VHH binders against Serine/threonine-protein kinase mug51 (mug51). Designs and how they scored, part 9

Target 1, 306 residues: Serine/threonine-protein kinase mug51 (mug51), of Schizosaccharomyces pombe (q9p7q6)
Amino acid sequence: MPALLKINKKKNGQTKIDRLFSKRRKTSLAIEKNHSKASMCTGQSPLNIISYNVPPLIVLRNKTIRNSIEVLVEEMFRDIQMRQQTNVLVAQCPRMIVETQLIGLFQSNYTSVAEELEQSIRTGDIRRLYLNRSDKFCGESCLILRPEFDKLFTYYLCKFKDQEHIYTLIFKLHKLLIENPLPSYTSEELKFNWEERRLLISMGFLILAGTDSYGISLPNLGIFTHILRNSRNDLSNYLKKRPYREVIESSLYNRNVSVACKKKNEAFFGWKFRLCDAIGAGLVDSFMTTCGRAFRLTKKGLEMKF
Below, E stands for the ipSAE of ESMFold2; O stands for the ipSAE of OpenDDE; V2 stands for 0.75 times the mean of E and O plus 0.25 times the DockQ between their complexes.

## First folded at step 1 (VHH)

Design e5 (framework vhh_5j56_2)
Fold by ESMFold2-Fast, scan of step 1:
Structure e5 (fold): chain B 306 residues (1-306), chain A 130 residues (1-130)
Amino acid sequence: as target 1 above (306 residues)
Amino acid sequence: QVQLVESGGGLVQPGGSLRLSCVASGFTFSSGDYYAIGWFRQAPGKEREGLSSISGSYGGSTSYSDSVKGRFTISRDNAKNTVYLQMNSLKPEDTAVYYCAADLYGSSWYPLSEDEYDYWGQGTQVTVSS
């Protein structure tokens, strides 16, 4: 995403991305039309539950934690968000997930996945990032794959190449994080003085996690949290308007909720990305019906501010 | 306790000018301090939009939305702990409540995004009408 901040030099890359998104949209629209039969079940009131044992929302070829994050990131801006492809927020948004999406994807099987996640964090293959404290996302953490994490640091090093003090701080921080992947750092472990730590905090690379505890973050996480908040609000508002606050999965594709927004500058994550997050956050319940998977807004989801 | 207080709003005719002030308390704009201050507005029935930002941690770097670029100018006076928004060539569509917002750690890489800011003022009304 940082590469797109280089105005005028990556114009050809943006054109290629636009073509890729157009191709993906046509494929998704064809898939949506093929699922129209499930819309006949929308007349049920309320939907008849046959099981709470729900198969995965996204069918994974490889059920590793790495592949799960890769697939969730791919769903982030897939197809149904095509009206947003020229939106600068979409182009500049960091490619990462929140942990609630893994919880929503794996549900009752999450305990085993959580163990694999902790192992991947210990090896540095996956980095846990912390969001700035806000009333709505206090305590949330993000997960980013090592190649994307390194790519973002490379971008900031390039951006600040002519600002020696800032460049040196970012370079030293990245080196520390590669050599010593820890869940948090003390001031002694960071080896930065007070002024250096304060500057890294102001730039968005560190957050205060405790009295002498620093968590790792990244600049531009605000754009990710903005889109995530909008995505959650959009999904909740849609479900509030449904009979019994329930919807059949295939009806979500037919409804194409991303098109329901009247503002061209709005950004929403893709349906499966949003549903995994909402299920993992406890905002939405999933269950099986005679007409397939369905979703229902929980009390927690109903009480969410908009 | 961090507080922001906006002032300088009022009624103005199209093509007119206004200067808004944002006075901060509970923290200071010292030389080398790390902060970001943004100006936002919200018109009735519309979403809140980012207009401009100024950051101490990035050498006083400024940002502007396309809707106000060339018409609005953000500036600061560290001695008075105040940030200003000079608004020129005002249009009826500029009618809104104007808010200032602060990120004390200056982490606003997307300085026109409201979710980067932790502290908000109560707002000041600007009405552009004949």
Scores: ipSAE 0.000, ipTM 0.115, lowest interface PAE 20.5, mean pLDDT 74

Design e6 (framework vhh_5j56_2)
Fold by ESMFold2-Fast, scan of step 1:
Structure e6 (fold): chain B 306 residues (1-306), chain A 129 residues (1-129)
Amino acid sequence: as target 1 above (306 residues)
Amino acid sequence: QVQLVESGGGLVQPGGSLRLSCVASGFSGFTLDYYAIGWFRQAPGKEREGLSSISSSTGGSTSYSDSVKGRFTISRDNAKNTVYLQMNSLKPEDTAVYYCAADTSEYWLLEYPSEYDYWGQGTQVTVSS
């Protein structure tokens, strides 16, 4: 009978929840036991006090999405050795974020700010850019503030100022994107012919997201994705070598990033920028210890491929 | 449409060196600095493997596969629309057809050759005594 199937399904569901809860409890106990070495920085207590209620990595005075992106962008190259060098990657890297960083910054509170993000995208104050063929990362999209978006288009217009047909194409695209801020566009909405759309795709301004569906991107967006990938690899490789794949936050910040990297001249993002990304992407978990905040590489982080 | 032409291959003895060149053309309204360039090789009976890439920025970031790191160096000269692969300490297992490839996305994984937009015809490198 259907009623009996429903009753059994509810009981089985409750038992499954209990088993999941038990597994999480065992994981917490294992983590608690493993933290005995991490807590030794302050001398050993007979009790390991562990909490998953972790304060934000960055304390925001203004909790709007726009200010959150501004503050994250300020962290992009903070505490980096190459900050004082004329480094082409740093100079040319777009000032923007990945959505995972907002997830990592707000954590359990992200659901309350997600609607504000969508509203800001609809008004054009924030633009979502798609990373074509970058699904190996935690998402296919980045977020850029309108002033930086306009600045990058101005750069390309200046670059092509003497190539009339390319200049006109980029100019018309920028105008359309500012006047009609949509998450994706049809060929009818873009008002470009097939040859124009194909050229914009080949230049990296558009991606094909589906049949007659186009996402917005930018040429040389890969500078950002390259630094992000290197930053994730550096963090992952460092944590893989740590006892229990764990590190105390203060110990991490004192680490020379170049020691873990196979290339001493490789660019990395600043620690808080990287950690917001890693937490939001599910590569790293954060928790409180006797010695402060700590990070652990997750199973997803251990198995990550780019 | 971007066209790539490789040159500089040939026969060398183990421990020798070669410099491969990749000359790019077909830029109508944009330049080489908008493309990431990768070097790939394919030996008989093997899959095409990625060796090295250089970003679309002038003198930008480079990456190398573990098999060639420390022996091969990629560089670019955007004024000449040329990318180079300097190959040192060559081994018999480096024998292959070498290809350059260009991509508008700037940074592609060397593990995914099929994702590159433009390819050259290849140049043969043989390491034998």
Scores: ipSAE 0.000, ipTM 0.179, lowest interface PAE 11.2, mean pLDDT 73

Design e7 (framework vhh_5j56_2)
Fold by ESMFold2-Fast, scan of step 1:
Structure e7 (fold): chain B 306 residues (1-306), chain A 132 residues (1-132)
Amino acid sequence: as target 1 above (306 residues)
Amino acid sequence: QVQLVESGGGLVQPGGSLRLSCVASGFTFSSGDYYAIGWFRQAPGKEREGLSSISGSYGGSTSYSDSVKGRFTISRDNAKNTVYLQMNSLKPEDTAVYYCAAEVSGTPYWDLLYSTEEYDYWGQGTQVTVSS
């Protein structure tokens, strides 16, 4: 017959603390031992992995979700990898991130950040925007801070100030989104008629997410998607050509722009922005070597189609 | 079958004006529909450059590249199924083959100016020469 006996796992807590302390010491020692031999790194064989406990790509002074997005946005075009006269793509591109970048930035710590993100979305401090559904970027979403979101709506209201019908729709939508910040909306929640919803979709402010489910978007996200696609393809193609599909971080950052960006209308996001995305999306793994941080293309990254 | 035909090119002196026309067949322009029409140019030995676009949204949202902003104006006549590019204050560096392109797959974006790969249909081009 079943008994109600259950033992408390208090002992596991103590053991876990001891393991974390021991693991940190072992990792530090391993890094130290291999760092002393960094001058011996030649790249003649697969890179010598000393640890998978890798420091964050971006060191945050404040680990709030708001500061994390701000810092990622700063990296968006820091190391501009584009040809002359592509500045218009950069100027027109909305300042925002993809959710995979938070996963890549926080890695194993992302679970603690995910709850803060959901709270920020519910308050409207951060808006989740959906990219156009396509076979290439289906299901991906972006995050934008409230001040930038409002700034872009103000831009479109000013752009359409002399077009009463369009102005009124954008104004009503912005007001609704401020007063009722939701991850997605039903037709009942939007309170727009079929013609109004169709027009907002055609303008790029709404996308169909399901039978009666609408995601929020913004015009010109096609520019963001275009640069994101170019950035992912460039990184993937570069790593495919590397021995064992591996590269040392410093070697990656020293790439010549004229080799990387071949077309006049091509632009790539900055390296840290791209690497946070690739790691978070599972396209690239990071690890420590005797020559510092390195990256390797995963099986998923190798099989990626764009 | 969507077809685009450009016309109105020719020889003009610096400072002169030309109006290019792009007539669409197999597709009709209706306000509020999902489409964009763009004007592009390509000079010998140079890459294809986006100049201006107009969308199917009500009122027709427009965009311009910095090289032509203030000099070129895009417009449409839905009754004639035609998009125009009015070119003023022409310079020798405006010499190129000018192309009309259509995106009719239902893009929700206003501005496709610099995404040549997003355009489904292209005209054969019309030569504009600014010389003398």
Scores: ipSAE 0.000, ipTM 0.167, lowest interface PAE 14.9, mean pLDDT 74

Design e8 (framework vhh_5j56_2)
Fold by ESMFold2-Fast, scan of step 1:
Structure e8 (fold): chain B 306 residues (1-306), chain A 129 residues (1-129)
Amino acid sequence: as target 1 above (306 residues)
Amino acid sequence: QVQLVESGGGLVQPGGSLRLSCVASGFSGFTLDYYAIGWFRQAPGKEREGLSSISSSTGGSTSYSDSVKGRFTISRDNAKNTVYLQMNSLKPEDTAVYYCARDLTYYDFWSGYYEFDYWGQGTQVTVSS
């Protein structure tokens, strides 16, 4: 089934079409038109604020927590430069979000959504994944939808299909997590021996969260946190250099990130994904101008260290 | 969830023409122009073959496989959330089920359960006298 389809995708015909999709160029004319309009609004600084009541960054057909996460995930690598579209880190990055993005998406309406999120975590419909405690601005966790979480476990089961011991450990872990979706697990709750727990930690499925306390993680989660840190740093550094630390939304979306990216393995998340995160984390404020939505780096954003 | 549906196939004589349509839905408020779309076909007993692609909102670039270059033209109408494949000078060897798919590079790495994102039911094209 899935394994065979994945293998077939790498055959000559599929590989050729994938290469065709990689041949993309930035639309310079559209960017210049947006720049011209934005420049008219910034000729006299600071930007003229007409309201702090701003439309949502993403217009949702359905305002459920599930649909919101799905839509944010679609934004992860949207409208990126051609170099980043072929980036290995982008291909290997787990598809997930951080809770700050829900805060940024819903803003003043987040309180009602937070209760739905907690219920979804309790039922296991959304999984909380643990991050290293050193990534304070990302919090201690990411959020992934149950179908995506299950797909990742299916991928790893297929990858290790011929390694019976590893396959069995991953299978048992997945079953345990589905049957008992706890925020953290003791060694007694996991029911794995010391050797098995060490192996799961080395593979990236578990992290040590405290004395006899294990958090659930996923292999390559470090790629997600790396891209998130880079994305936050890029946005902060760009805004620090702007007049009054302000930018018009259209001008920001048309910035050529490949000019800032000096390495082939650097990647950034899509602008709406990044902005939901920055707003939710309190690093960026949004407001309306006569030329549309604008963003300003907050005091907290100025002081942020990565 | 984003879904693509193929239509426009049928029976044609050698040398005839057909235009296939790929209609997109489930964008959660986003337009088709953000996605790169490709056309594929599969004939009985053969591997699935990539035919053509059209890029997203960047560049508007098109590409074609050698087997269809000069005969097939890919285009898009973002207002209708539709990608087209104009097929001219059809040959018996063009007989196949035709599929469209979005750029899967960033999603399918983690799972084969994106089957419906790869391939819908397709649209049958038969070229015979």
Scores: ipSAE 0.000, ipTM 0.120, lowest interface PAE 15.1, mean pLDDT 72

Design e9 (framework vhh_5j56_2)
Fold by ESMFold2-Fast, scan of step 1:
Structure e9 (fold): chain B 306 residues (1-306), chain A 128 residues (1-128)
Amino acid sequence: as target 1 above (306 residues)
Amino acid sequence: QVQLVESGGGLVQPGGSLRLSCVASGFTFSSGDYYAIGWFRQAPGKEREGLSSISGSYGGSTSYSDSVKGRFTISRDNAKNTVYLQMNSLKPEDTAVYYCATRDYSLFPTYESEYDYWGQGTQVTVSS
């Protein structure tokens, strides 16, 4: 059984927003502090800083929330070398994002994008997914586009096509979620009996969010969060070892990232996917140099414990 | 029902380039479809190895083996229902029969044995 989640949706949402705002304040202060240090360290830093007005990490054809998520999803496994062991995790990983990546992509413009995101969630075009307590990250939510969400349900319907009871449960659940996109559901709203709800929880389609409160999830979400955690740790550990905890973007991309290079069966996301997350989470700052864009581990990133 | 046909192989000198094509019939490479296509090769006296893959989801996420990263590029043309493998800086050790393979679902297979449909292969020989 999944661990009990907090029952108050507004309180959970408010807490996540407050934590995100706090992170942004700390990141802003860290940027200013690093700027002051860079200015005072003439002749100590090898990187010649030009500006803190940094071009977008990804240039978008259209700055809609839908296009932004599509482009981020394209970056998930870019630059991943084919490894036999890591293919298991890659094959089973849902194609989705975390909200920090949108924050990292849009930065100061995120407020207007957040309003568009909430509208897309209300229409069901984008689904916000619940995580088990053990899989949660600092109040961030997982987001999936409706077509990908539907494809995963289609995959499971096909997988269980010859198992009438399971097929019927998945079919009914998918239909309900499409027709009535709510942030969570009561047992009355789901209209499933106790045994059916327990089975859907065991399969990974529902999470108990509180007393008679159910959040929507997907099978194998733990794989996504595992890869994301590993990706954050890899980036943080790499930057900790760099002089002044700084790296030029081109040097970072030229690093041989083998998904098996440190430990067997570990996978990492593509660089732009990871960097949008790290910037949005306040773990990494970006700045312009004479040699192009560079990244620096923030105080928050240095002190992070997972 | 599903059929894959490879072409574009041949004899090339070291340092040369070739573009392999894989044409699919019995299904379409719509960017919204769940599928994965991979390129594999089998050299004489060696086991078959995976080289590269592309998914059907969105822009098509790609992956490459260490032996070909930076030299080979996988791409697709949905209008022509074709997947390509652009091979640059070819070496004698790249000599092999090259296969394309696909599966019905967008998730990457762990092993070659998990691919559902295979082409007949195209010979690539790199020698002077």
Scores: ipSAE 0.000, ipTM 0.126, lowest interface PAE 16.1, mean pLDDT 73

## First folded at step 2 (VHH)

Design f1 (framework vhh_8k46_1; at its last look DockQ between E and O 0.01; V2 from the best seeds 0.00; counts 0 for: pae E 17.9 > 2, unsure alone 64.9 < 65, grease 27.5 > 24.2, placed apart)
Fold by ESMFold2, look of step 2:
Structure f1 (fold): chain B 306 residues (1-306), chain A 124 residues (1-124)
Amino acid sequence: as target 1 above (306 residues)
Amino acid sequence: AVQLQASGGGFVQPGGSLRLSCAASGFTFSYYDMGWFRQAPGKEREFVSAISYSGGSTYYADSVKGRFTISRDNSKNTVYLQMNSLRAEDTATYYCATDLGYSSSWYEGYFDLWGQGTQVTVSS
């Protein structure tokens, strides 16, 4: 059964396709009513919640962790109304996800995939990257697929090609990570002296994750966190100004065009990327209403300082 | 008005080809997955193919894999179904559909906007 039809069979014990056929003539009527209903649903009254059991924001045919990350990465810049090749910020942003976006994507099913994630990290197929410690991102990590991780190292090797000491450190680190992929490393496992470890930390390739525990990072994570912070600020501020701090999904998707035109020098992640992040970070709740899927700012989202 | 308009159907010989088009209006097309369904006389409507909003993921019913290709052009707000190696059993009315999320159904994969269909007839 295709992933697009799985929910139909689960919900009713019958194929929803039969219901959809009867809706062909009624789809026009239902859409007019739903369009009017969505217009009234943007009013001042709280939305009428049907269920907190919400289908995933992105329907996956292949539910492996690797494919899930690939699909989320496809969402990163979908809604940006600028040419990709003309925006340096977007071009230089590492293609990765916030680990907790998997919570937003899988929701109640996340625990069933968490073991697969940890196994993929230990094989080196997926690498967990640690953010430089900041209270805004405390406890958050990023996930990057091995091909993208290797491309980033190639970029930095090229960037420092004329600084032999730095080039050699980056090359040695990358080789170590390829040959012995671990979630984190002790000082003995790294095989760098203290001065070399300090330099790699200052450059952003290592982060001290605990007592004698080094996590892997990248110098350009700042670009990713900059766009992430902007995306979270925009969503939170938008919801704070709405009645009941809620919005229908379709209204958000239509808003993206207006935001891009208004703020030409800013970049935001795509809406499905942003919503998986916001749910996973606990900034919004999702629920179903008579007007469709909707989102509401949580207490954490209200109180978070960016 | 929010609508889908399917076209490109017709009469074709077995082994022939047709390309169906589905034009969207009244919504931001690039945000939505698109699907193709078909219904032959006396049969239930069945899934044919689907494509993600980006075009990065495609799905096909087993009966059409390798013969049909779904594609989309977000700049033209249009989804296509290229149908090759047509057979008599492909004769049906073909419908395009999307899930706008305005339906009372809360499942994401449930399609709630449908086109009026285009007839495909494969006859010797």
Scores: ipSAE 0.000, ipTM 0.129, lowest interface PAE 17.9, mean pLDDT 75
Fold by OpenDDE, look of step 2:
Structure f1 (fold): chain B 306 residues (1-306), chain A 124 residues (1-124)
Amino acid sequence: as target 1 above (306 residues)
Amino acid sequence: AVQLQASGGGFVQPGGSLRLSCAASGFTFSYYDMGWFRQAPGKEREFVSAISYSGGSTYYADSVKGRFTISRDNSKNTVYLQMNSLRAEDTATYYCATDLGYSSSWYEGYFDLWGQGTQVTVSS
């Protein structure tokens, strides 16, 4: 009859520490909170608009499309703080503009610009490049000057020099584009078979723009689109945080110095370049105030997700 | 030094899953597209999947479409390949790659940096 050893469940003594802090006597000093609600209605009023006729952000000596592109390209990286890592990216960034930046540059006089642009494309002085749809730049096109365009092709030819088939294909494409400069090409105009066209698409040189319509692109535009996206996002985010989503131009420029210092690995375009882009893309409106030029985030800019 | 280090390969039964990882170092990862390639014995290296620098665009070979998912974490400088419903034909050495140049092409010839391969073997 084995003795059922009654394991005495020692009731672990929940120690008394609770008591001490009770007594602090609420001496209700009725400090009459004279809540002088100084309602500092710091009602920040929106900026006073004096005019929607805004001087150009960039003064062009010659109002040609070519010169416009050249000047914008010069502005691409003018005001950026260069770090070693940034230098590499900047060096690898194609020198081109977003086509809509011309709108930002010329504002109300864009109709004449469009005609000139078409002519310039047909002459081969300017090439229209389409950005890949995957980068949320669907439908946006870039403009690149022929010398820069040719430089890029030379780079690709050198890169593929040991691949005869690819080299020949790229060479033929480049030749075609030089000899027959068009904004887009039919399959017949390209004079490439289906396999060749497919290969060129896969390589990023061609984009299908419609039924039997091919746009020209370039491989490795990702750096440009990345910087562009970052630039748009930064501006948009900054404006979203501001009262009335507006800023005076001078204040904007002063901020940039601070942002560039804080973000270790982000590259941005120069301010004039960015602003032309933002205006052209319809993300920002420009207006004149008593304090100078100002910008306001548009509904489109607010809704745009980058 | 610029480097890609792939990991996560192994043995799996048909229908199984693996997740490959590729850790990048020595460059600004968030600026560059990443790709996965594979090479089976006696076959040429083939494209598997690619992801844009922002992660906004993904590309897949037809052979892996619907089964594989590429993703990236730019904060970790890592690209991933989730492989589901693995088949015997998926057996290969998998390579991570990037183009430190002007990359938006998924053509193998555009990739100039390749990681070490990780072996994936799908066998019953």
Scores: ipSAE 0.018, ipTM 0.305, lowest interface PAE 6.3, mean pLDDT 81
ESMFold2 (binder alone), look of step 2: mean pLDDT 77; pTM 0.766

